# VH-VL binders against Uncharacterized protein mtre-1 (mtre-1): the designs that were tried, part 1

All scores and structures are predictions.

Target 1, 142 residues: Uncharacterized protein mtre-1 (mtre-1), of Caenorhabditis elegans (q09347)
Amino acid sequence: YHQYRELKCSTPTNSIRGGPDRAECHLVLKAEELETGRPVPTGLGCWQEDHDGEEREYCDIVCPKSHTVFISYIDQGHRACFNFITYQVEKRNDEHVLWRSGKCLNSTVNYRIGCKFDDPFETQFKSDNEIFAHLRARARRV
Below, numbering starts at 1 at the first letter of every chain, in headers, positions and changes, except where a header shows other numbers; Kabat numbers aren't used for antibody chains.
F, E and O stand for the ipSAE by ESMFold2-Fast, ESMFold2 and OpenDDE, each averaged over both directions (binder to target, target to binder). V2 = 0.75 x the mean of E and O + 0.25 x the DockQ between their complexes.
Where letters were taken out, [cut] stands.
Atom coordinates printed by the task and the answers are left out, and those that the model quotes come from them; centres of patches stay.

## First folded at step 4 (VH-VL; from u03 with heavy chain T31D S54Y W104S, light chain P96Y)

Design a4
Fold by OpenDDE, look of step 8:
Structure a4 (fold): chain C 142 residues (1-142), chain A 123 residues (1-123), chain B 107 residues (1-107)
Amino acid sequence: as target 1 above (142 residues)
Amino acid sequence: EVQLVESGGDLVQPGGSLRLSCAASGFTFSDYEMNWVRQAPGKGLEWVSFISSYGSYIYYADSVKGRFTISRDNAKKSLYLQMTSLRAEDTAVYYCARESYDFSTGSYGMDVWGQGTLVTVSS
Amino acid sequence: EIVMTQSPATLSVSPGERATLSCRASQSVSSYLAWYQQKPGQAPRRLIYGASTRATGIPARFSGSGSGTEFTLTISSLQSEDFAIYYCQQYNNWPYTFGGGTKVEIK
């Protein structure tokens, strides 16, 4: 079983090579890779952490218990945004997150993400509102 | 010596196809992103296409989208541009250009250019 | 796309004089701006990148300044070999775009 996500990060000027403006990200939920998808409400899903003195922004991609997460496509972005030095998908317990750092934080970039599951995703979440609640709860844990 | 050498330029009719090549030497080809840039006779520079080190990320100018295909063979240290449905306005000297990243400044540019190869599209 | 506008189109300067070339972007390109020199029958040569960083091997008389939307290339004392066309290029957004060029000619 598959689910797809799109993490859309944009600066005010849609710069791809960084700059002074911080990118804002939002997640789009997709059942199929090429569908329009369902956007997560603004302000949910992402948070900042300090990692050994380096600022990272983490975003929950809502693929809990996924056994396989992959990046199917990266649109635009500073080279740091498609380099694992400044971005990565990370598994935390049963959850998966995508973090960015460095110049990628100030770059417009879109990630298409695929998640594979052993069971239908619908068995984990009954509605989008439940997903949003999950993301809100996730943010509070940070 | 770091060098790029384009080849394949020719005279072709409108609607024709042509494949350009760029041979790299003197550096680790796979470490660099590559571009094609063209220049019509007596005109300015126009960016055509970009390809990342391993071809995972490719971008085209709107003027060539759907008609041109950029590719690379890192084993052969070669960059290619497959051109189809050629138009008169595609007439230009085509340059391959290496994009070099400066970690100290966090910026880059096209630091190495080939000599160019002339493509002429005319009936 | 980001439109790059260079001015003047032609700049007549005497040897030894200061040349100032302008490049304007239709929107901010931060400092992701490069300057190239092109002489007749030759490929472009990178002079400046990152708006103000002089490329390796480029004489000190060449300098770049600016950020955002306004950029300047300065040749402090024009030499005979500096008569050429100069292009600015932004690499902040896709597609990459070049200015129309400034021809620096002998006065």
Scores: ipSAE 0.000, ipTM 0.619, lowest interface PAE 12.1, mean pLDDT 91
Fold by ESMFold2, look of step 8:
Structure a4 (fold): chain C 142 residues (1-142), chain A 123 residues (1-123), chain B 107 residues (1-107)
Amino acid sequence: as target 1 above (142 residues)
Amino acid sequence: EVQLVESGGDLVQPGGSLRLSCAASGFTFSDYEMNWVRQAPGKGLEWVSFISSYGSYIYYADSVKGRFTISRDNAKKSLYLQMTSLRAEDTAVYYCARESYDFSTGSYGMDVWGQGTLVTVSS
Amino acid sequence: EIVMTQSPATLSVSPGERATLSCRASQSVSSYLAWYQQKPGQAPRRLIYGASTRATGIPARFSGSGSGTEFTLTISSLQSEDFAIYYCQQYNNWPYTFGGGTKVEIK
């Protein structure tokens, strides 16, 4: 079973090289890779952590218990967002998150993400409101 | 050189226990998901277990669930399979295999395999 | 669990001829399918992933096609070193499953 996500991060000037302003991100939920999808409110499900002295912003991509998560596409020509250096998808407990760091935090970037599951995603969440409640609980942790 | 080397295969009795190890070299082990795949003598391939890069997602084939435990130690660049309650049908060559993500296509596969270690369960 | 069915079980082919191997999934696996080659006494090696992408170092005579439930591996001009067992494998859903294999042998 598959689900898809788009994580859209943008700055006011759409800088791709790490401008002065932090990007704001929102997740788009998709059942099919190329559909328009269902947007999650901006900022919901994202938080900051220090990782060995490096600031990272983590965003829950809502792929719980998926066995495989991959980035199928990112915008071409990025000068600040590099896989395994300033961003990566990683697993936390039963959840998958995408983190960004360095100049990527201040860059406009869009990710297309695929998730593979053993069971249909709808058995995890019955509605988008359940997804939003999950993300609100995560975004309020400190 | 990218390499995976399995060890720990042995002859054991039914109901016994055994721990397999897989040593990785030539690549950043913590960047990769890992699998165990087995092959009974003269038979086809059977996927056994999967573990994500940091160990947070783990999956098992139904035939081994509750009896086998996959784990990894990223500091030691090692993958493990703890087997308990072994049965005759567990007799196989056990391979460890690296799962990769190809950034040019956005797709997966098991791109690096060890040469395998033989587990024989016989009374 | 997605059952992968390979046919034929054995394929006898003369060197230089084309070999066509089939793999069918019991449910759609989209393009999340890989092909492996295994020679006697050796570990499998990956030939194709994503249904149609050749792995690094795999000769151009190997090609994969298909999506959904029907997949094909083609060896366009079979060489002496290509006589082996070929497995398809889906990685769409857990558990990962392999087909039963197709043995390609000299005719």
Scores: ipSAE 0.006, ipTM 0.514, lowest interface PAE 15.5, mean pLDDT 85

## First folded at step 8 (VH-VL; from a4 with heavy chain G106D)

Design c1
Fold by ESMFold2, look of step 9:
Structure c1 (fold): chain C 142 residues (1-142), chain A 123 residues (1-123), chain B 107 residues (1-107)
Amino acid sequence: as target 1 above (142 residues)
Amino acid sequence: EVQLVESGGDLVQPGGSLRLSCAASGFTFSDYEMNWVRQAPGKGLEWVSFISSYGSYIYYADSVKGRFTISRDNAKKSLYLQMTSLRAEDTAVYYCARESYDFSTDSYGMDVWGQGTLVTVSS
Amino acid sequence: EIVMTQSPATLSVSPGERATLSCRASQSVSSYLAWYQQKPGQAPRRLIYGASTRATGIPARFSGSGSGTEFTLTISSLQSEDFAIYYCQQYNNWPYTFGGGTKVEIK
């Protein structure tokens, strides 16, 4: 069973290459890779952590219990986001998160992500409101 | 060899339209951002437009915004510039240029250029 | 947009001598600046990016320096093939902008 995500991160002006503005990200939920999808409110499901002296922003990509998560492509205004260096998809328990660091935090970038499940995704969430509630609960933990 | 070849330049009347093409070869086209840059006869270089590797991010010079549309077809390894409402000041050689990125210095630049295609806007 | 001002417009230099070309930005572009060389009838060639990094295959006689708003391209011991027009270009902000060019010619 497949689900798709697009994580869209942009700076407020969209005219500044990696400048002083922190990018804000929003997730787009997709059942089909090429559909328009269903947007999650900007910032929902994202939080900050320091990791070994490195600031990171983590975003829940809503692929719980997925056995396979992959980034099918990344599209950037300026190249500041590099896999395993300034971003990565990471598994935490049954959840998958995408983190960004360094100049990638201030970069306009679009990720396309695929998730593969053993069971239909709908067995975990019956509606987008349940997904949003899950994401709000994560934000309250930090 | 890495190569960019522009085509589609022509003589066109003011208010007319023209579509430029840029064919890429010798590299993985979908890995690279692309630019159009123009040069009026006897004048300097002017950046025209940029498109990201999968087309999600597009930027234009103010002088062409609303009249020119950049696009790409990664399956055909081709970059396009659709020009409309052409004016005499759009007369130039139009270059396509590949954007390069050096991770070690976190720096950009246009490392591969085509030889250009001439657009003349004249009655 | 960021205005790039190059000076001088024309620089007359004897072969074997040093040429110093200046580029000024109307606001800081950090180190996000490239230099291009263009010979008559040819497409531009990138010489320097990141203000000071030589592109692959560019001879060591070309060097760049500066940051912020003031940048310099230096060509030591000019060769016959170096007589050309040189452009600076910032890529810090959209839109990208080029300077007006400096023509380096035989004195």
Scores: ipSAE 0.019, ipTM 0.657, lowest interface PAE 8.4, mean pLDDT 87
Fold by OpenDDE, look of step 8:
Structure c1 (fold): chain C 142 residues (1-142), chain A 123 residues (1-123), chain B 107 residues (1-107)
Amino acid sequence: as target 1 above (142 residues)
Amino acid sequence: EVQLVESGGDLVQPGGSLRLSCAASGFTFSDYEMNWVRQAPGKGLEWVSFISSYGSYIYYADSVKGRFTISRDNAKKSLYLQMTSLRAEDTAVYYCARESYDFSTDSYGMDVWGQGTLVTVSS
Amino acid sequence: EIVMTQSPATLSVSPGERATLSCRASQSVSSYLAWYQQKPGQAPRRLIYGASTRATGIPARFSGSGSGTEFTLTISSLQSEDFAIYYCQQYNNWPYTFGGGTKVEIK
């Protein structure tokens, strides 16, 4: 079983080369890679952490219990956003997050992410409301 | 020209079945999510069902769950609504509506609608 | 489900006057709100999406505002072709839900 996500991060000027402006991200939920998808309410799903003195922004990609998570596509201009020094998909307690750091925090970039599951995704979330609730709760745990 | 054309509307008895079709033209059908929206005579709009680009993501209104089945054939650029166990309250004009996404504004909406097809459920 | 409430049910306005239509959500829908216009015997037409973005081909006299739970559609100067029923719709949560509509009629 597959699900797909888009993490869309944009600076105010949509600069793909980075710069002084911080990018804001939002998540789009998809069952298929190329569909339009369903939006996650603005402000949900992402948070900031300090990792050994480095600022990281983490975003929950809503693929809990996924056995395989992969990046299917990166739409970006700045090279910092497609190397694993400044971004990475990370598994945390059966949940998956994508973090960004450094120059990628100030760059416009879109990730398409695929998630594979052993069971239908609907067994975990019955509605978008439940997903939104999950994201709200996730943000409070960090 | 971007166009959606519904067909299949008819007069049926309660408990009957009916299959609606929506033919798309003028755009890449498989790139878009599709909806069915209905409107009872003299009443407002009611969302009925949603289907993603390739049919893997489907939602229904509670009022039609278990009775209606949305599907699509991208090769034929067609959207379908199989209706069973029809009730009088299912009487309505049924519209198919394309949903599009605007990246710059992070917004959606049903930007293209068919002319609708009338389904009448009456004994 | 999120209940969308439109007010007033009927709005009588003279040509050239400003029309203000309200749409309220039972819970926050962020900016994921669209407005549609429907004339008799016709399919709905999208006017506004994302609460405030005017759709392509829609006259400038139409504008949308609001976020969260309160939304407004404004027609700055009502034209003869604007007399119709207007619906709001949220697409923040499943199931999608429409308001009951506001009929804009000539005074």
Scores: ipSAE 0.007, ipTM 0.611, lowest interface PAE 10.2, mean pLDDT 90

## First folded at step 10 (VH-VL; from c4 with heavy chain S53Y)

Design e4
Fold by OpenDDE, look of step 12:
Structure e4 (fold): chain C 142 residues (1-142), chain A 123 residues (1-123), chain B 107 residues (1-107)
Amino acid sequence: as target 1 above (142 residues)
Amino acid sequence: EVQLVESGGDLVQPGGSLRLSCAASGFTFSDYEMNWVRQAPGKGLEWVSFISYYGSYIYYADSVKGRFTISRDNAKKSLYLQMTSLRAEDTAVYYCARESYDFSTDSYAFDIWGQGTLVTVSS
Amino acid sequence: EIVMTQSPATLSVSPGERATLSCRASQSVSSYLAWYQQKPGQAPRRLIYGASTRATGIPARFSGSGSGTEFTLTISSLQSEDFAIYYCQQYNNWPYTFGGGTKVEIK
C-alpha cells in the first residue's frame, strides 16, 4: 500500500535560495502521487530542535509504521538544500520526519515523498481530523 | 556537447500569439534551472522568465507577466515560452539560458546559451 | 527591481592596453554578479560569476572584483578578439536584471 506526501516550504518572497526569511512548511496528504491532495492546516506538524549545536526544523510526514519512505522528487533551490547535509528523512520509532537545517530553512522547496505500508494507511487514522490532532500533539513535544 | 537550440521565432501581428521552444542536449535537463532572456534589436539583454527544475517555481519580468507562460518538459528535454498578447516592444531575439550553480563559491550564472530565435511583432 | 548601471557606455582602448569596466547596483547584490561577453551576431558568453570567479575556458586576462554595489571587470591586456559588448547581471533579487552594457571598441 502506498501513500504520498508533499511538503511545501516557502518563504514570503518564494526565495529558492538561502535568504533572510524563514520558510514556512505545510504538508499535503495524497493517496496518489500526482493528485492535488488534502492540505494539512498551516503550522501543524513541524517543530524546531537543536542538533549538536545546529538548528533543525522537523516535520512529521505522517507515515507511521511505514517500512519504506522515499523522496520521489525535489524541486528546490539547489543552492540551499542538500540531502544528508541540510535536509534528510529520518525514522524516529514508528514515525518518519523530514528535517531541514542551515540555508535550507530559509529557502522555498517542495518535497514529494512516498510511503509504503504493509496495511492500508486508512487503518491507522479514522479521519483527517485525527491526523491533524496527531500532528498538533507531535509539535508540542518540542 | 552541451547545447541549447531555440526555435519558433516568427513574424506576428500585435495581439498575436507565439510559442517558442528550446531543445536541450548533452546534459541532464532536469538538473538545471532554465531561463529565457531576450534582446531587442540593437539593445541590451533583458531577463524574461525563470523556471525551476520541475516547474514548481516560476518568475517573470513585469513586462511579460500575465502574457507569457514558461514551461518545461523534462522527458523531452525541452523548454517553452508561450507568448500571448504580443506587443511591438516584444520584438527581440529570444535566448534560452541554462542556469548553473557553483557549490564551492555559492554563485550562479547563465553558463549555456542557445543561438537565439527572432520574434518580430509588427503590423 | 535592482538597477544595474554600467560605465562607461563605450570604452575605446588600444590592443595590449588595460580595460576597466564598471558595474554599479542600486542596492547590494552581495557577490551574486556575473559578467558576460557578447560579440556581434552571437549569444552572450559567461566570463565571470560570483563577482570574481572566472569561468572555465576564459583567459586569465579577464578578472572580476567587487561586492555589494560596486563591481569591476578588468581585461589586463586587451586582445583583438576582446572587442565586444560586456554585460553585468545580478542574481541576488527577482527579477534578474542586466546592466546596459559597455562596448569595448578599438581606439
Scores: ipSAE 0.023, ipTM 0.676, lowest interface PAE 5.3, mean pLDDT 92
Fold by ESMFold2, look of step 10:
Structure e4 (fold): chain C 142 residues (1-142), chain A 123 residues (1-123), chain B 107 residues (1-107)
Amino acid sequence: as target 1 above (142 residues)
Amino acid sequence: EVQLVESGGDLVQPGGSLRLSCAASGFTFSDYEMNWVRQAPGKGLEWVSFISYYGSYIYYADSVKGRFTISRDNAKKSLYLQMTSLRAEDTAVYYCARESYDFSTDSYAFDIWGQGTLVTVSS
Amino acid sequence: EIVMTQSPATLSVSPGERATLSCRASQSVSSYLAWYQQKPGQAPRRLIYGASTRATGIPARFSGSGSGTEFTLTISSLQSEDFAIYYCQQYNNWPYTFGGGTKVEIK
């Protein structure tokens, strides 16, 4: 079973090579890769952690118990976001998060993400409001 | 061998249209931002247009804005410049250029250039 | 638009001597500046980027310095193949702009 996500991060001026303003991200939930999808409120499910003196912003991409998570496409105006350097998809317990750091935090970028599950995703959440509640609770865990 | 080869330069009348192509080989084309730069005979370099690696961000020099359209086809490893409403002052050699980025120094440059294609706009 | 001004327009230098080329920006471009060499009938060649980083394969006699609005390209011991036109270019913001060029010719 497949689910798709789009993580859309933008600065107020759509800066593509960094700048003074932090990008704000929102997740889009998709059953099919190319559909319009269902937006999650901006900033929900994202939080900050300090990792060895470097600020990171983590966003839950809502792929719990997924056995495979991949980025199928990254759309940015320039390469401000580099895998394993200024961003990464990381597994935490049964959940997956995407973190960003450095210049990537202050740059407009969109990720297309695929998630593969053993069971239909709908068995985990009955509605988008349950997903939103989960994401609000995520912020308190950190 | 890393290479860029322009084509499509021709003699055209004022007000005419022309499409330039740039064929890339020897590197992963979709990993690079691309630019067009022109040089009028006996004159200096003038930047014309920029396109990001998937085409989401495009910029033009004011002198060509509204008349020229940059595009790319990553499957064909090709960059294009569609020119319309051509004027005598558009006469130039047109270069395509690969823009490279060095993450370690946060620096940019046009590291690979084609040999250029001549566009002549003559009454 | 950021105007890039190169000086001198022409520089006459004897082989083996030092050449110093100047590039001034009308407003700060930080260190987002590149230098190119162009010989007659050829496309430009990248020399320096990031104001001071020498491109791979460029001889050590080429060096760049500066930041903000004032930049220099220095050729410490001019060789016969170095007689060409040199352009600076800012990439701080679009539109990208080039200087007018400095022609380095044999004295």
Scores: ipSAE 0.057, ipTM 0.670, lowest interface PAE 6.4, mean pLDDT 88

